# Ledger of designs, part 18: VHH binders against UPF0145 protein MJ1413

Target 1, 103 residues: UPF0145 protein MJ1413, of Methanocaldococcus jannaschii (q58808)
Amino acid sequence: MGGMITTTTPYIEGKKIIKYLGFVHGVASVYVTVKYYEDVKDAYERALRESEDTALIRMVDNAKKLGANAIIGINSNYAMVGEKGDMIMVGIYGTAVVVEEDG
Below, E stands for the ipSAE of ESMFold2; O stands for the ipSAE of OpenDDE; V2 stands for 0.75 times the mean of E and O plus 0.25 times the DockQ between their complexes.

## First folded at step 16 (VHH; framework vhh_7pa5_2)

Design z3 (from y3 with G103S Y108S; at its last look DockQ between E and O 0.84; V2 from the best seeds 0.70)
Fold by OpenDDE, look of step 16:
Structure z3 (fold): chain B 103 residues (1-103), chain A 119 residues (1-119)
Amino acid sequence: as target 1 above (103 residues)
Amino acid sequence: QVQLVESGGGMVQPGGSLRLSCAASGFTFDDYSMSWVRRAPGKGPEWVSYISSSGGDTIYADSVKGRFTISRDNAKNTLYLQMNSLKPEDTALYYCARLYRWSFEYDSWGQGTQVTVSS
């Protein structure tokens, strides 16, 4: 998935936006498996990282399908979900765009 | 040092199957999500498949959905790619790649294994 520029900013230095392709997002949920870790914080941090990875890939894949070469204004949220609150859900979102060199 | 070594490539006829392996070392394998990426002659790298660190989630490029299966054995520090119903368009050098979080970049990959699909 090379070639995708990702940023939390509304613009990319040295680039100009030539097309806005729309909102893109990725969502992932991962169970926290506390029993496999000596420290509960490690289990939760691992689950968060895993959820972030998956959500990011999904968002970027969605952006590529639109023909984007960049995603701007990226933001993310997370929540504890599930009946026991033992699942972490992460959402990552941004705006898919086409940029080119601003020369 | 981080090391990834791909294997299992070869030449097959269209419709054939291959199983790629990637042996990982030098890092905590089960802490990283992994991907397969391929590079066909004259083309840039193309993402093929993703698997989360625990193996709980898998994602595929549209071009390989239904044909390829990504998996991992964290106890063996090994990543796999089962490739079925191979097409000439799948001909490429295949890399296993370690995902670097939030940058959507892969900070490590091996030398690759060649897959050639030809009649």
Scores: ipSAE 0.778, ipTM 0.892, lowest interface PAE 0.6, mean pLDDT 92
Fold by ESMFold2, look of step 16:
Structure z3 (fold): chain B 103 residues (1-103), chain A 119 residues (1-119)
Amino acid sequence: as target 1 above (103 residues)
Amino acid sequence: QVQLVESGGGMVQPGGSLRLSCAASGFTFDDYSMSWVRRAPGKGPEWVSYISSSGGDTIYADSVKGRFTISRDNAKNTLYLQMNSLKPEDTALYYCARLYRWSFEYDSWGQGTQVTVSS
């Protein structure tokens, strides 16, 4: 998504927050699938990256629906789930805001 | 070197369909999530659609939801966008983009393929 500023900090240097639009969240869960001739740990790392990508895009999409141009205070949670512990669940969240130049 | 080459654009009447392709080379395609992004005349970039690296998750901008379908063929290193029920506001240069981690930035872009919807 273009045009959305994302940061883990509570502010964006050089910008001022003119509106707080609220909590936003993106969630994804991905089964770990091992490719032929692939080390299992590489499959887990790929699944984690995939779930992070999807969760982030979902959070950004949700923030855009609120009219945000930035998300501050981004944090994440991860869990291994499923009967075999073979599914990675990722939640990414933050505060959707509108920012403008601070002068 | 990373290369992304879009094709399949053209001129079409409202209500028509087009299928865009993006041929990828120079990297392990199925390790990367991908997006289509468009630039309309006089506008900044607008994200259109996202597909996860495995193809298991897809996300669409509200303006195209229900009309466009993103897909990928990881065996052929190709990303697709099926565009149905095209409207004049879909007129834009369409780019295939490779997602760069966590910053929500794209680190590689193609040259773009022009889609023009007019009567």
Scores: ipSAE 0.522, ipTM 0.796, lowest interface PAE 1.7, mean pLDDT 88
ESMFold2 (binder alone), look of step 16: mean pLDDT 87; pTM 0.872

Design z4 (from x4 with Y108S; at its last fold request DockQ between E and O 0.72; V2 from the best seeds 0.71)
Fold by OpenDDE, fold request of step 20:
Structure z4 (fold): chain B 103 residues (1-103), chain A 119 residues (1-119)
Amino acid sequence: as target 1 above (103 residues)
Amino acid sequence: QVQLVESGGGMVQPGGSLRLSCAASGFTFDDYSMSWVRRAPGKGPEWVSYISSSGGDTIYADSVKGRFTISRDNAKNTLYLQMNSLKPEDTALYYCARLYRWGYEYDSWGQGTQVTVSS
């Protein structure tokens, strides 16, 4: 269950775009905590995934507020932030649209 | 195997409170962000609240902001939803859902817990 079609493509096969609702974006930042991991790469990968999850939910929520049932052309970027460079920041963005529903 | 078992539902009067729990097993709980989703009679599933894998971030649907609180205890593999100031429109079957894919997809192996708000 999700209730939102998400894709990196500019179109959804078999779905007509009936309305463009505009740009949607979600951002999240998470501290990288290494003390609980034997391999530091696991800590960084976990933090990245967590940031991605949160950013995604924020973007989707923003799209839903616009009345969207799909987000197309989704892309993302990330950066290490903080004075110590111990935070991962992720931005996810796309175009909120209304596509024709089946049935 | 992945299991999610919801509990804590019941019948309450408007303005009442309930605390839902979701017991997770069969996977590394603290690696996954979790959500509560509900399905009211005759309606599709509605996302309610989200909590990140570490619990550091929480997000709420506008319909429940200020009334519901999502939390988790990763040591106990448990997800919670504190529901205060309940309204009749909160009546639904509540599921805990695991966010497992980038494509904004959830899974749930629970049967859900019924919440009924009625005078």
Scores: ipSAE 0.831, ipTM 0.911, lowest interface PAE 0.5, mean pLDDT 92
Fold by ESMFold2, fold request of step 20:
Structure z4 (fold): chain B 103 residues (1-103), chain A 119 residues (1-119)
Amino acid sequence: as target 1 above (103 residues)
Amino acid sequence: QVQLVESGGGMVQPGGSLRLSCAASGFTFDDYSMSWVRRAPGKGPEWVSYISSSGGDTIYADSVKGRFTISRDNAKNTLYLQMNSLKPEDTALYYCARLYRWGYEYDSWGQGTQVTVSS
């Protein structure tokens, strides 16, 4: 029930690219908060996952607006930001394309 | 095991409102981002809305922006969708879904709750 194929590779086996729609991106930032009884490293990992989820959905939404059914060449980067280094910022990007079955 | 149970669907006239609920159990709810997805008769699934695991970020499909509001209560393990100004094209089976593998796909779904908008 996703409707958008996402991959880090430049192609999707069994599909052919019929249209290149261009660069797409999404960004998100999340504060690291430590829950009661939680290991601090688990809090950082949870914040990273939350940032990645939101950034990816933003990128997918942008790709859908271009008419894409797939995003290829996906990559991401993150940084610790904020005055106390307690925010994780994630950027994710790729190339929006239209694919169809290859034969 | 993971369970998601949707409720709150029904028959309404155009312009009406409904509030959907999704009760979650069998996992740590506040560790997961969630979405509402709908399936209209004769169509494939359509993503409706997303909320991050903390509730800090929400994203909506253009077709529902300004009419629908996603929310969650992590203390009650419940996801919500407030649907206002309903239109016939909103008629669908509505599912809540748990994001899997950092937002790449959904790995758990409820049984769905039917929303029907007609005169």
Scores: ipSAE 0.581, ipTM 0.820, lowest interface PAE 1.4, mean pLDDT 89
ESMFold2, look of step 16: ipSAE 0.577; ipTM 0.819
ESMFold2 (binder alone), look of step 16: mean pLDDT 87; pTM 0.878
OpenDDE, look of step 16: ipSAE 0.829; ipTM 0.910
ESMFold2, fold request of step 20: ipSAE 0.525, 0.528; ipTM 0.801, 0.803
ESMFold2 (binder alone), fold request of step 20: mean pLDDT 87, 87, 88; pTM 0.873, 0.877, 0.882
OpenDDE, fold request of step 20: ipSAE 0.821, 0.819; ipTM 0.910, 0.908

Design z5 (from y4 with Y108H; at its last look DockQ between E and O 0.77; V2 from the best seeds 0.67)
Fold by OpenDDE, look of step 16:
Structure z5 (fold): chain B 103 residues (1-103), chain A 119 residues (1-119)
Amino acid sequence: as target 1 above (103 residues)
Amino acid sequence: QVQLVESGGGMVQPGGSLRLSCAASGFTFDDYSMSWVRRAPGKGPEWVSYISSSGGDTIYADSVKGRFTISRDNAKNTLYLQMNSLKPEDTALYYCARIYRWGYEYDHWGQGTQVTVSS
């Protein structure tokens, strides 16, 4: 994958930020498919995981395009969307940076 | 135990096509998003394509957009990669990889299937 360091922190221990490449994000929306699952809870959790997976891949891909080797300050949010409120939308955000060994 | 077995690789001429398959076992396949990753000679691993657990979303590396198509059959526990308009630079060992939950990284890989594009 080329190696991408991801963290929710503004810094990476042992690393120095040498370049800020800008804000990156990924967004995904997934329908909650209750029809195929016995447990409604399971359906929602699966939809959330799927949306998070997709959003994360998109963010990391966007960061790689900028030449980043790390994404710092990662945060996320989610919402129920759709006409029937049967979609989970997840947004993942961070700052794409270039880091190197500190010292 | 988790197992991923790639197949369908081979040698083709530029402009040719191949269809890769990845047979998954030992886990609930439709619970995991999957990726294809490749390693070309002398290069590090390169992400090729992603497909979400349900198959609802697909994402491609810029280098393969418009040429490759990722898909999955959850009933058959199989991941696919249709490769069209192949180029010499697509030559690589191709892996299917399982994305662990809440992560971008992969927790399991297959042994890979070799794709060689040459005149």
Scores: ipSAE 0.795, ipTM 0.897, lowest interface PAE 0.6, mean pLDDT 93
Fold by ESMFold2, look of step 16:
Structure z5 (fold): chain B 103 residues (1-103), chain A 119 residues (1-119)
Amino acid sequence: as target 1 above (103 residues)
Amino acid sequence: QVQLVESGGGMVQPGGSLRLSCAASGFTFDDYSMSWVRRAPGKGPEWVSYISSSGGDTIYADSVKGRFTISRDNAKNTLYLQMNSLKPEDTALYYCARIYRWGYEYDHWGQGTQVTVSS
């Protein structure tokens, strides 16, 4: 989703924050599915990436609904869940803001 | 080396349907989440829909929710967009886009397929 500035830092060089729109997050959970002939480690890494992609899009979509053009202070948390430890859950969060050029 | 080739566009009347396809090659397709993005004449890119690498999660822009369905067939390395109840404002060049493996960005786009909705 282009057009939304995303950063882990609390500010964006060359921009000033003109509105704080609040906390935004995205959450995703993906089962780890091992393909035929696949190394189990690769299956876990693929599920992690899938979870990250989905959580990120959800967070950005939520920020857009608030009218944001940037998300600052982004961080993430991960967990293995499910009765067999076969599901990766990821939460990605940040602060939705409106920025404009500084000066 | 990475190739994304869209097809299935055309001219259709309002209320009609089209099914877009995106043939992927040169990479492990089922390792990547994918999106459809469209560009209307004189406008910037607009995200349309997202599907996760397994196909387990789908997300739609509000403007197409309930009318469009994204899907994928990982055995055939193909992404699809079923578009129903088409409106003139859906007129655009439609691209399939690959999400960057470790980031927030798209790193590859096809050349696009034109959809024109008019009477």
Scores: ipSAE 0.477, ipTM 0.779, lowest interface PAE 1.8, mean pLDDT 88
ESMFold2 (binder alone), look of step 16: mean pLDDT 89; pTM 0.892

Design z6 (from y3 with L99I Y108S; at its last look DockQ between E and O 0.74; V2 from the best seeds 0.65)
Fold by ESMFold2, look of step 16:
Structure z6 (fold): chain B 103 residues (1-103), chain A 119 residues (1-119)
Amino acid sequence: as target 1 above (103 residues)
Amino acid sequence: QVQLVESGGGMVQPGGSLRLSCAASGFTFDDYSMSWVRRAPGKGPEWVSYISSSGGDTIYADSVKGRFTISRDNAKNTLYLQMNSLKPEDTALYYCARIYRWGFEYDSWGQGTQVTVSS
């Protein structure tokens, strides 16, 4: 989102970390709704995708507020929750940093 | 084929309002989260707002919070951006963008609609 470098690795090739701004995360939860003509597998995958999208944007927005230009070490966790196990919860997190060109 | 067509841009005075629309076709609209992105003259793209595929979650860049409202009508395959209290700094070409995965990637863009805010 908007010039924020994101990676699952602890470093970015060709960049050096000049400041560690701390832990950032985003969380989202989405109910699974099965459409009449849809198989259940597709409904769960769609809900997962929506939850991931929202969680990622929330994490990036939080990192921007800290003044980061990159997030490293990104990882995610997933859970099925809710009264009937019909809600997908996604947590995505990483370390907000400031990087600059290495040389 | 995927098509995104933005409309509703124009010239307004500072403090004015505009409502942008984005008509989507060629894909299952309610399966995709969407964003508005803008590009000011001589500048790179700037993310403006995000809405989840169901419309249940919305997120705004700090520069537009409280002034802009993103919405979608999945029955009409249309994305909207209500822009109030417009400032000269909002002058840009506004794009509707489809998110591929993870909220970071856009795989489709419209041609954009111009918003110009000047006295």
Scores: ipSAE 0.482, ipTM 0.779, lowest interface PAE 1.8, mean pLDDT 88
Fold by OpenDDE, look of step 16:
Structure z6 (fold): chain B 103 residues (1-103), chain A 119 residues (1-119)
Amino acid sequence: as target 1 above (103 residues)
Amino acid sequence: QVQLVESGGGMVQPGGSLRLSCAASGFTFDDYSMSWVRRAPGKGPEWVSYISSSGGDTIYADSVKGRFTISRDNAKNTLYLQMNSLKPEDTALYYCARIYRWGFEYDSWGQGTQVTVSS
């Protein structure tokens, strides 16, 4: 999603926060699937990446809906869930803001 | 080398339908989540739709929800975008974009396929 600045920091160098739009987040859950000839660790890493991709785009989409052009203080967590512990859940969250050039 | 080739664009009347395809090569397709992005004349790129690497999750921009459907065939290394109920506002160059593994940036995209909706 072009135009959205994302950072784990509370500030963006060279930018001024002119509006705080609130908390945004994205969540995704993906089953771990072992492909043919794939080892278990690769399957889990793939599932984690997929979950992160989906969670991140959901958060960014939510921020765009608020009129944000940046998300600051981004953090994330994950957990293994499901009856067999074969699903990974990722949550990504931050603060949606409007920034402008700090002249 | 990573290559993405879009096709299926064309000119249609409002209310018409198109199906875009994106042929991927040069990388493990099913390891990457994919997006469709479009650029209308005089406008910046606009994200249209997202599909996760396995195809398990799909997300749409509000402007296309209910009208567009993203899908993929990992066995064929192909990404699709079914576009129904097309509007003039959908006129744009449509790109197939590979999502960078640890970011929201697109690290690869094709040359695009033109979609024109006009009466």
Scores: ipSAE 0.767, ipTM 0.886, lowest interface PAE 0.6, mean pLDDT 92
ESMFold2 (binder alone), look of step 16: mean pLDDT 87; pTM 0.876

## First folded at step 17 (VHH; framework vhh_7pa5_2)

Design ctl (from z4 with Y50S I59S L99S W102S Y104S; at its last look DockQ between E and O 0.02; V2 from the best seeds 0.00; counts 0 for: pae E 11.8 > 2, placed apart)
Fold by ESMFold2, look of step 17:
Structure ctl (fold): chain B 103 residues (1-103), chain A 119 residues (1-119)
Amino acid sequence: as target 1 above (103 residues)
Amino acid sequence: QVQLVESGGGMVQPGGSLRLSCAASGFTFDDYSMSWVRRAPGKGPEWVSSISSSGGDTSYADSVKGRFTISRDNAKNTLYLQMNSLKPEDTALYYCARSYRSGSEYDSWGQGTQVTVSS
């Protein structure tokens, strides 16, 4: 996403945190879809990446609504869900902050 | 080799429309979120829009919101940007960019397609 710094660490080297804006998260679920002639393992990995991508975009959009320019302490939870266990669900969360260059 | 080839640029009048295309090859297109980035004459790159790998989630710079629509066709490995209500300020070289992660960093760019909006 353009302009939002995202990190799993509690700080960003070279930046100082000037404002804590609070908890943000994004959630996504996708069904595993096996393409013709595709290895089933590859289909699961693609669904996971799609879920992560979507969840990250949603979290970033929520952080932008709070006025953040960065999200720190990002972590995630993953689950297989759905009636047949064929849906991958990802929850991604972090702390929305405003950072400035550290002198 | 990752290849991104933009097309569909051209000269249009203010208020006009263009549809940009980006043909992707050399990687699994469905696995990546994609972005459009533009560079106006004498200026640095400006993010325009992004779309998730499935196409289910989109985002836009405030300057284009409501006028531009990003889309993708994963069966054709193609990214699109529908640009409506074009303004002279939209004049720029438009690039298709690949991102594996959310954020402002891109790991591959195309050659760009020129959009010129002039009376």
Scores: ipSAE 0.005, ipTM 0.243, lowest interface PAE 11.8, mean pLDDT 84
Fold by OpenDDE, look of step 17:
Structure ctl (fold): chain B 103 residues (1-103), chain A 119 residues (1-119)
Amino acid sequence: as target 1 above (103 residues)
Amino acid sequence: QVQLVESGGGMVQPGGSLRLSCAASGFTFDDYSMSWVRRAPGKGPEWVSSISSSGGDTSYADSVKGRFTISRDNAKNTLYLQMNSLKPEDTALYYCARSYRSGSEYDSWGQGTQVTVSS
């Protein structure tokens, strides 16, 4: 993603970690729009995907600001929020690092 | 801007007929599959029917199959829904929707036209 290596693993095969830059995260919330779907299930799944993508982009941007070229140990969680429980909130977090570039 | 304007709704007795129209503007109509979706009071949205961009393919919910007919006039940028043999359970607000993907999702819809079937 824009040159940023992202992984759920604590290591990147074949890459040495040169520097740890610290914790990074992205959060996004998306309302579920059931009116556009014949199955409510699909509406929720779409909202989840959209929130995940947005959260990931935000985390990556935060990592770039730190000068990272990789994010390791990525994890995520989500919750239903809002007064009616019709909003999906996703948090994605990891450790921004600088790994050795390919020679 | 995408606009969809439904018309033709009303009140009819069971067994009656209505013909809904949807006037589309603000986009290339014949590039998109179109759908009808309805929402009854207290219920979630229910897909009713879809038609391909060319009109060559149509599909219907089991609840309306054999009674409803979807069609379109791409020259007029208009979508239609002929509803025959109407039942009380067909009472709902009927939306014209621009289909996204295989017609199970929608990215635009109108304000809806009310259909009430009652004796």
Scores: ipSAE 0.010, ipTM 0.249, lowest interface PAE 9.8, mean pLDDT 89
ESMFold2 (binder alone), look of step 17: mean pLDDT 85; pTM 0.851

Design j1 (from x4 with Y100H; at its last look DockQ between E and O 0.57; V2 from the best seeds 0.00; counts 0 for: pae O 2.2 > 2)
Fold by ESMFold2, look of step 19:
Order: structure tokens, then sequence, then C-alpha cells
Structure j1 (fold): chain B 103 residues (1-103), chain A 119 residues (1-119)
């Protein structure tokens, strides 16, 4: 998004890291809702995807505020939360960096 | 076929307002998170705003926060961007973009609608 490189690896092939800007994180949670005539498993998968999408965008936005052009070492976790266990919460995190071409 | 069609752009004076629309077809609209992305003359793409698939979460770039409002009507398969207090720096081609189902990138874009803010 907007030229932000994202990767789960600690480096980006062909690039060198010139600054480490710190830990970045995005968190989101959504209720699982079942649409009319929807398979319940599809509702859970949709809620997870929605939560992941929002968490990712939040993390990227936070990295941009630090002046990053890349995020390395991305990892995620999730939990079911809420009084009824009917919310999916996702956290996504990584290290915000500035990279440039390696030769 | 997935299709995204933006409309509502135009010329407006600084301080004015515009409402952009994006008509979606060819996919299950309420399964996808959406964004508005803009491209100013001679510049690369700039993310503007995000809305989750249900509409339950919205996120804004700092440059537009408090002035722009993203929304969606999943019954009408339409994404909106209400733009208030427009500034010359908001001049750009505005795209609606669909977030990739299994990734962090956008997989389908509209043709864009031009917004020009000048006096």
Amino acid sequence: as target 1 above (103 residues)
Amino acid sequence: QVQLVESGGGMVQPGGSLRLSCAASGFTFDDYSMSWVRRAPGKGPEWVSYISSSGGDTIYADSVKGRFTISRDNAKNTLYLQMNSLKPEDTALYYCARLHRWGYEYDYWGQGTQVTVSS
C-alpha cells in the first residue's frame, strides 16, 4: 500500500536497511455475524479476514507515521474474545524500517 | 467480471465539498474491505481512507482526517467518500480499490474520478 514493502522475513532481498524505526502494531476486532442463508464457517472466515484487513492497515499507517518504507519480521496472532466468544481479535506486528536499493 | 466505477469528481473552490461514489459489480461486495487511493499530478499513489467489509471500522490518512468520511452501502454495492473543507493539495485522481482477499495489496481498481480544487 503506497509503496510500503511488507514481509515476514528479517530482510528484503535486493534492499539494505538504513534505519530501524521501531516496533509497529495494528489491532482489530470484529463480531462474527451470520448472513441470511450463510454457512456458519463462512461467517467466521469473513470475520477473520475483516479483522486481519483492518489490523494490517492500522499497522501500515503506524509505520508510515514513523517514516518507514518497509516493515520486516511481520507476525500475527488472533483470539476469540467477547462475553459470548463471538468476536475475533487480530494483532499484526513487525519492525518499521527504511530500505534502499542494495547496489 | 469485477468492475469498480467511480463518479462524483469535478472542479471546486477551496473550502468546498464533493461526494465521490464507487459502484461495484461482479463480486460479493460485502465480503471485501475497500479503500480510496489518490494520485496527485506527478506523484505516486497515496492511500486516503479504508473501510472494513462490514463498514464497522474506518481509517483515515492524517492529511484528510476530520475532513473526509468514508462509508459504504452494502445493499447497494456502493462505496462513498464525502470530502469537506477541500484544499488545493487534495487535487488528484481518486480511485476506489478492493483489498486482495488473501493479502495486503489491492487487486482491482476503478478508472478513477478527477477532483480539482482551485481558485
Scores: ipSAE 0.553, ipTM 0.827, lowest interface PAE 1.5, mean pLDDT 90
Fold by OpenDDE, look of step 17:
Structure j1 (fold): chain B 103 residues (1-103), chain A 119 residues (1-119)
Amino acid sequence: as target 1 above (103 residues)
Amino acid sequence: QVQLVESGGGMVQPGGSLRLSCAASGFTFDDYSMSWVRRAPGKGPEWVSYISSSGGDTIYADSVKGRFTISRDNAKNTLYLQMNSLKPEDTALYYCARLHRWGYEYDYWGQGTQVTVSS
């Protein structure tokens, strides 16, 4: 119910691309925080998920601003940054498009 | 079972304020990013605001920037939406929605709370 089709593929099965709107991108950074009830692995995985969520929402919002109803060819990267390597940065990017609506 | 229960809606005059709450249960609340989504009469769902799982990041639709504030209390398993300077076009059923853990999808929604802005 997000109103945006997202895929890692260059096409959407059963949907014709009507218009290409251009490159869209979202970035987020999250500090890793170890909670008292989790181990370090869980803390890093949680931080990664959080950064991915935020980056994804930013990208989708940018696509919506362009008038897109789909983002194709989605890819992502991440890096550990900070002097202590305790921050996770995630970038998510794709191509905003308009696909045909269901008739 | 996952439950999201919105409250705090009502009728206000233009320029008024409301504070919505969403009580979450049945899952680890602080593991999930959350959003508010609204549905106005005759329109499709519109994303309003997002808050990351820890509350560290917030994002707003352009239509509500500067007027709405999303927040959460993970200790209370509660999501909030402070709505100021309300406009008639903010009239809608407001849902809290859980962002899926592994992708762009809202997998659980509340029943919604009605917000009506009218003079």
Scores: ipSAE 0.861, ipTM 0.931, lowest interface PAE 0.5, mean pLDDT 93
ESMFold2, look of step 17: ipSAE 0.533; ipTM 0.814
ESMFold2 (binder alone), look of step 17: mean pLDDT 89; pTM 0.899
ESMFold2 (binder alone), look of step 19: mean pLDDT 89; pTM 0.897
OpenDDE, look of step 19: ipSAE 0.148; ipTM 0.574

Design j2 (from z4 with S33T; at its last look DockQ between E and O 0.03; V2 from the best seeds 0.00; counts 0 for: pae E 3.5 > 2, placed apart)
Fold by OpenDDE, look of step 17:
Order: structure tokens, then sequence, then C-alpha cells
Structure j2 (fold): chain B 103 residues (1-103), chain A 119 residues (1-119)
């Protein structure tokens, strides 16, 4: 993720938080297509990764829109959703901030 | 109405390059994360790459990292996929896909452009 510092910690070592911009989040869901994979585990893991990546890029994009250069305190959760429970939904959320820049 | 029209596909030899384009219309292009997805015969859809609405962030499937580059020109409402060092396993129908604004799923697809990598 270009230029955005992301961490699960409330602080970034060596960097002062200049401004808090607010909560940001990304959400994504992907259908699990088991029939295309020999191992069901592969289907689910791939779907999860896709969901996570999509959610993350959206959260980062939202943070950038606010003028953030970092997201702190990042957390995530996931659930199986859909009428058949065949969709993986991932939510990623954190606090968009501006930290002091190097140099 | 939302329209996505892919182009640039074709047949190339292994190691070759192609540049795909996707012309978008009918919506505010720069509000949406866009993606390339491909489907090979007999296989399920595989995401290839995502690009943020602003174009500031990109992600790639492990299978294409270092070889493919996604980009966009929001002024032209166009999505691109530069594919280098193509492999036979890259053979697939490549779709331009719009992600739902809130990121739940793909809500729009093109008809796809065929990429065939063969010696």
Amino acid sequence: as target 1 above (103 residues)
Amino acid sequence: QVQLVESGGGMVQPGGSLRLSCAASGFTFDDYTMSWVRRAPGKGPEWVSYISSSGGDTIYADSVKGRFTISRDNAKNTLYLQMNSLKPEDTALYYCARLYRWGYEYDSWGQGTQVTVSS
C-alpha cells in the first residue's frame, strides 16, 4: 500500500501524531466457489485473502481521501454471510491520522 | 447505464507482453475501486489486480506480482493492465470489474477480452 503507514498499534514508533482525522474502514465480501478447487481449504483461503485485500485497499483509500498518511489501531473481523453461508465478509477498520514526516 | 468495455487482448508467445484497456462509462469512474479478474476454461474466476479510486494504491495476486501493472486514467475513464512476461497459465478471459461502492462485491463487468499465451 503505497505511502500509507498501517499498524495495529495505537502509535508509530518514532513518529508523532499531528492530527486525528477519524475512523476509516473497508469492507469486502467474496463468494466461495468450492467447485473450482480440489481442496476446499484453498477455495476458502483464497476468498478470505481476496476479501481482506479488497477491504484493506478501500480502507487505505478512504484514509487518503481524508488526507491521512497513517492508519493506527487497525482491527479486522470476518464472518460467513449470505443465504447459504457461502460468502466471506471482511471488515477492516482503524483511525486515520497524520503523523510527522521524515526529513 | 454502467458500461465496461475491455480491449487489447490477443495471442502472444510466452514471455510476450499485452496491454489491456477498459473503457468505462455511465458512472463516476473515480469514485470506484476497479479490478481485473480473469477466468480460464474450467476454472473459477481469479482476481488479478485492484486499484483504488484515486489510483494511489494497487494490489496484485501473487501469481502476477512483478509482471502485471494496473493503472487508470480517471480523466479518460479508462482502466489499464500492462501484462509482461506472460505465461501459458495467464491464458484466460480478462474482465474489467467495478467493485460496489461499499466494497461488498463486484457489481459490474465487461464482456471480457481473451488473452492467449501459447508457443
Scores: ipSAE 0.091, ipTM 0.514, lowest interface PAE 2.3, mean pLDDT 90
Fold by ESMFold2, look of step 17:
Structure j2 (fold): chain B 103 residues (1-103), chain A 119 residues (1-119)
Amino acid sequence: as target 1 above (103 residues)
Amino acid sequence: QVQLVESGGGMVQPGGSLRLSCAASGFTFDDYTMSWVRRAPGKGPEWVSYISSSGGDTIYADSVKGRFTISRDNAKNTLYLQMNSLKPEDTALYYCARLYRWGYEYDSWGQGTQVTVSS
């Protein structure tokens, strides 16, 4: 049901690239919020996971709008941001492409 | 075992409203991004909306933006979809889905709840 192949590599084994649709990007930032009795390190990891998921979904949505069925060369970057350094920002990017079965 | 149970579907006239619910069990609900997906008669699945694990971020398909609102209650392990200004083209079987961690794929689905918009 996903339909979008995502990879950090420039190619997908068994597929050939028939169109390059361009750069796609997703960004998200979330506040780190500590639950009652929670280890602070767990709160940071949860915020990171949430930010990563949201950024990836935004990138995939943008790729779908271009007509892509795959994103290659995916990379990401992270920063602690906000006036108090209490937000995790994640940027995820790649190249949107159309692939088909090789052969 | 993971269970997702949708409810709240029904028949409604164009311009009407419905609220869908999805009861989740068998996993730590607030660790997962959740989604609504719909399948109209004779069509493949269409993503409707995502909501982040905390509920802090939401993303909508262009076809429903401004009319539908996704929300969640992590204390009750429940996902919601408020659907306003319904159109005949919103007629579909609506599924609650759990997003696979670290990917744009769903690893668990409910059985769906039917929404029919006609006059």
Scores: ipSAE 0.269, ipTM 0.625, lowest interface PAE 3.5, mean pLDDT 87
ESMFold2 (binder alone), look of step 17: mean pLDDT 86; pTM 0.861

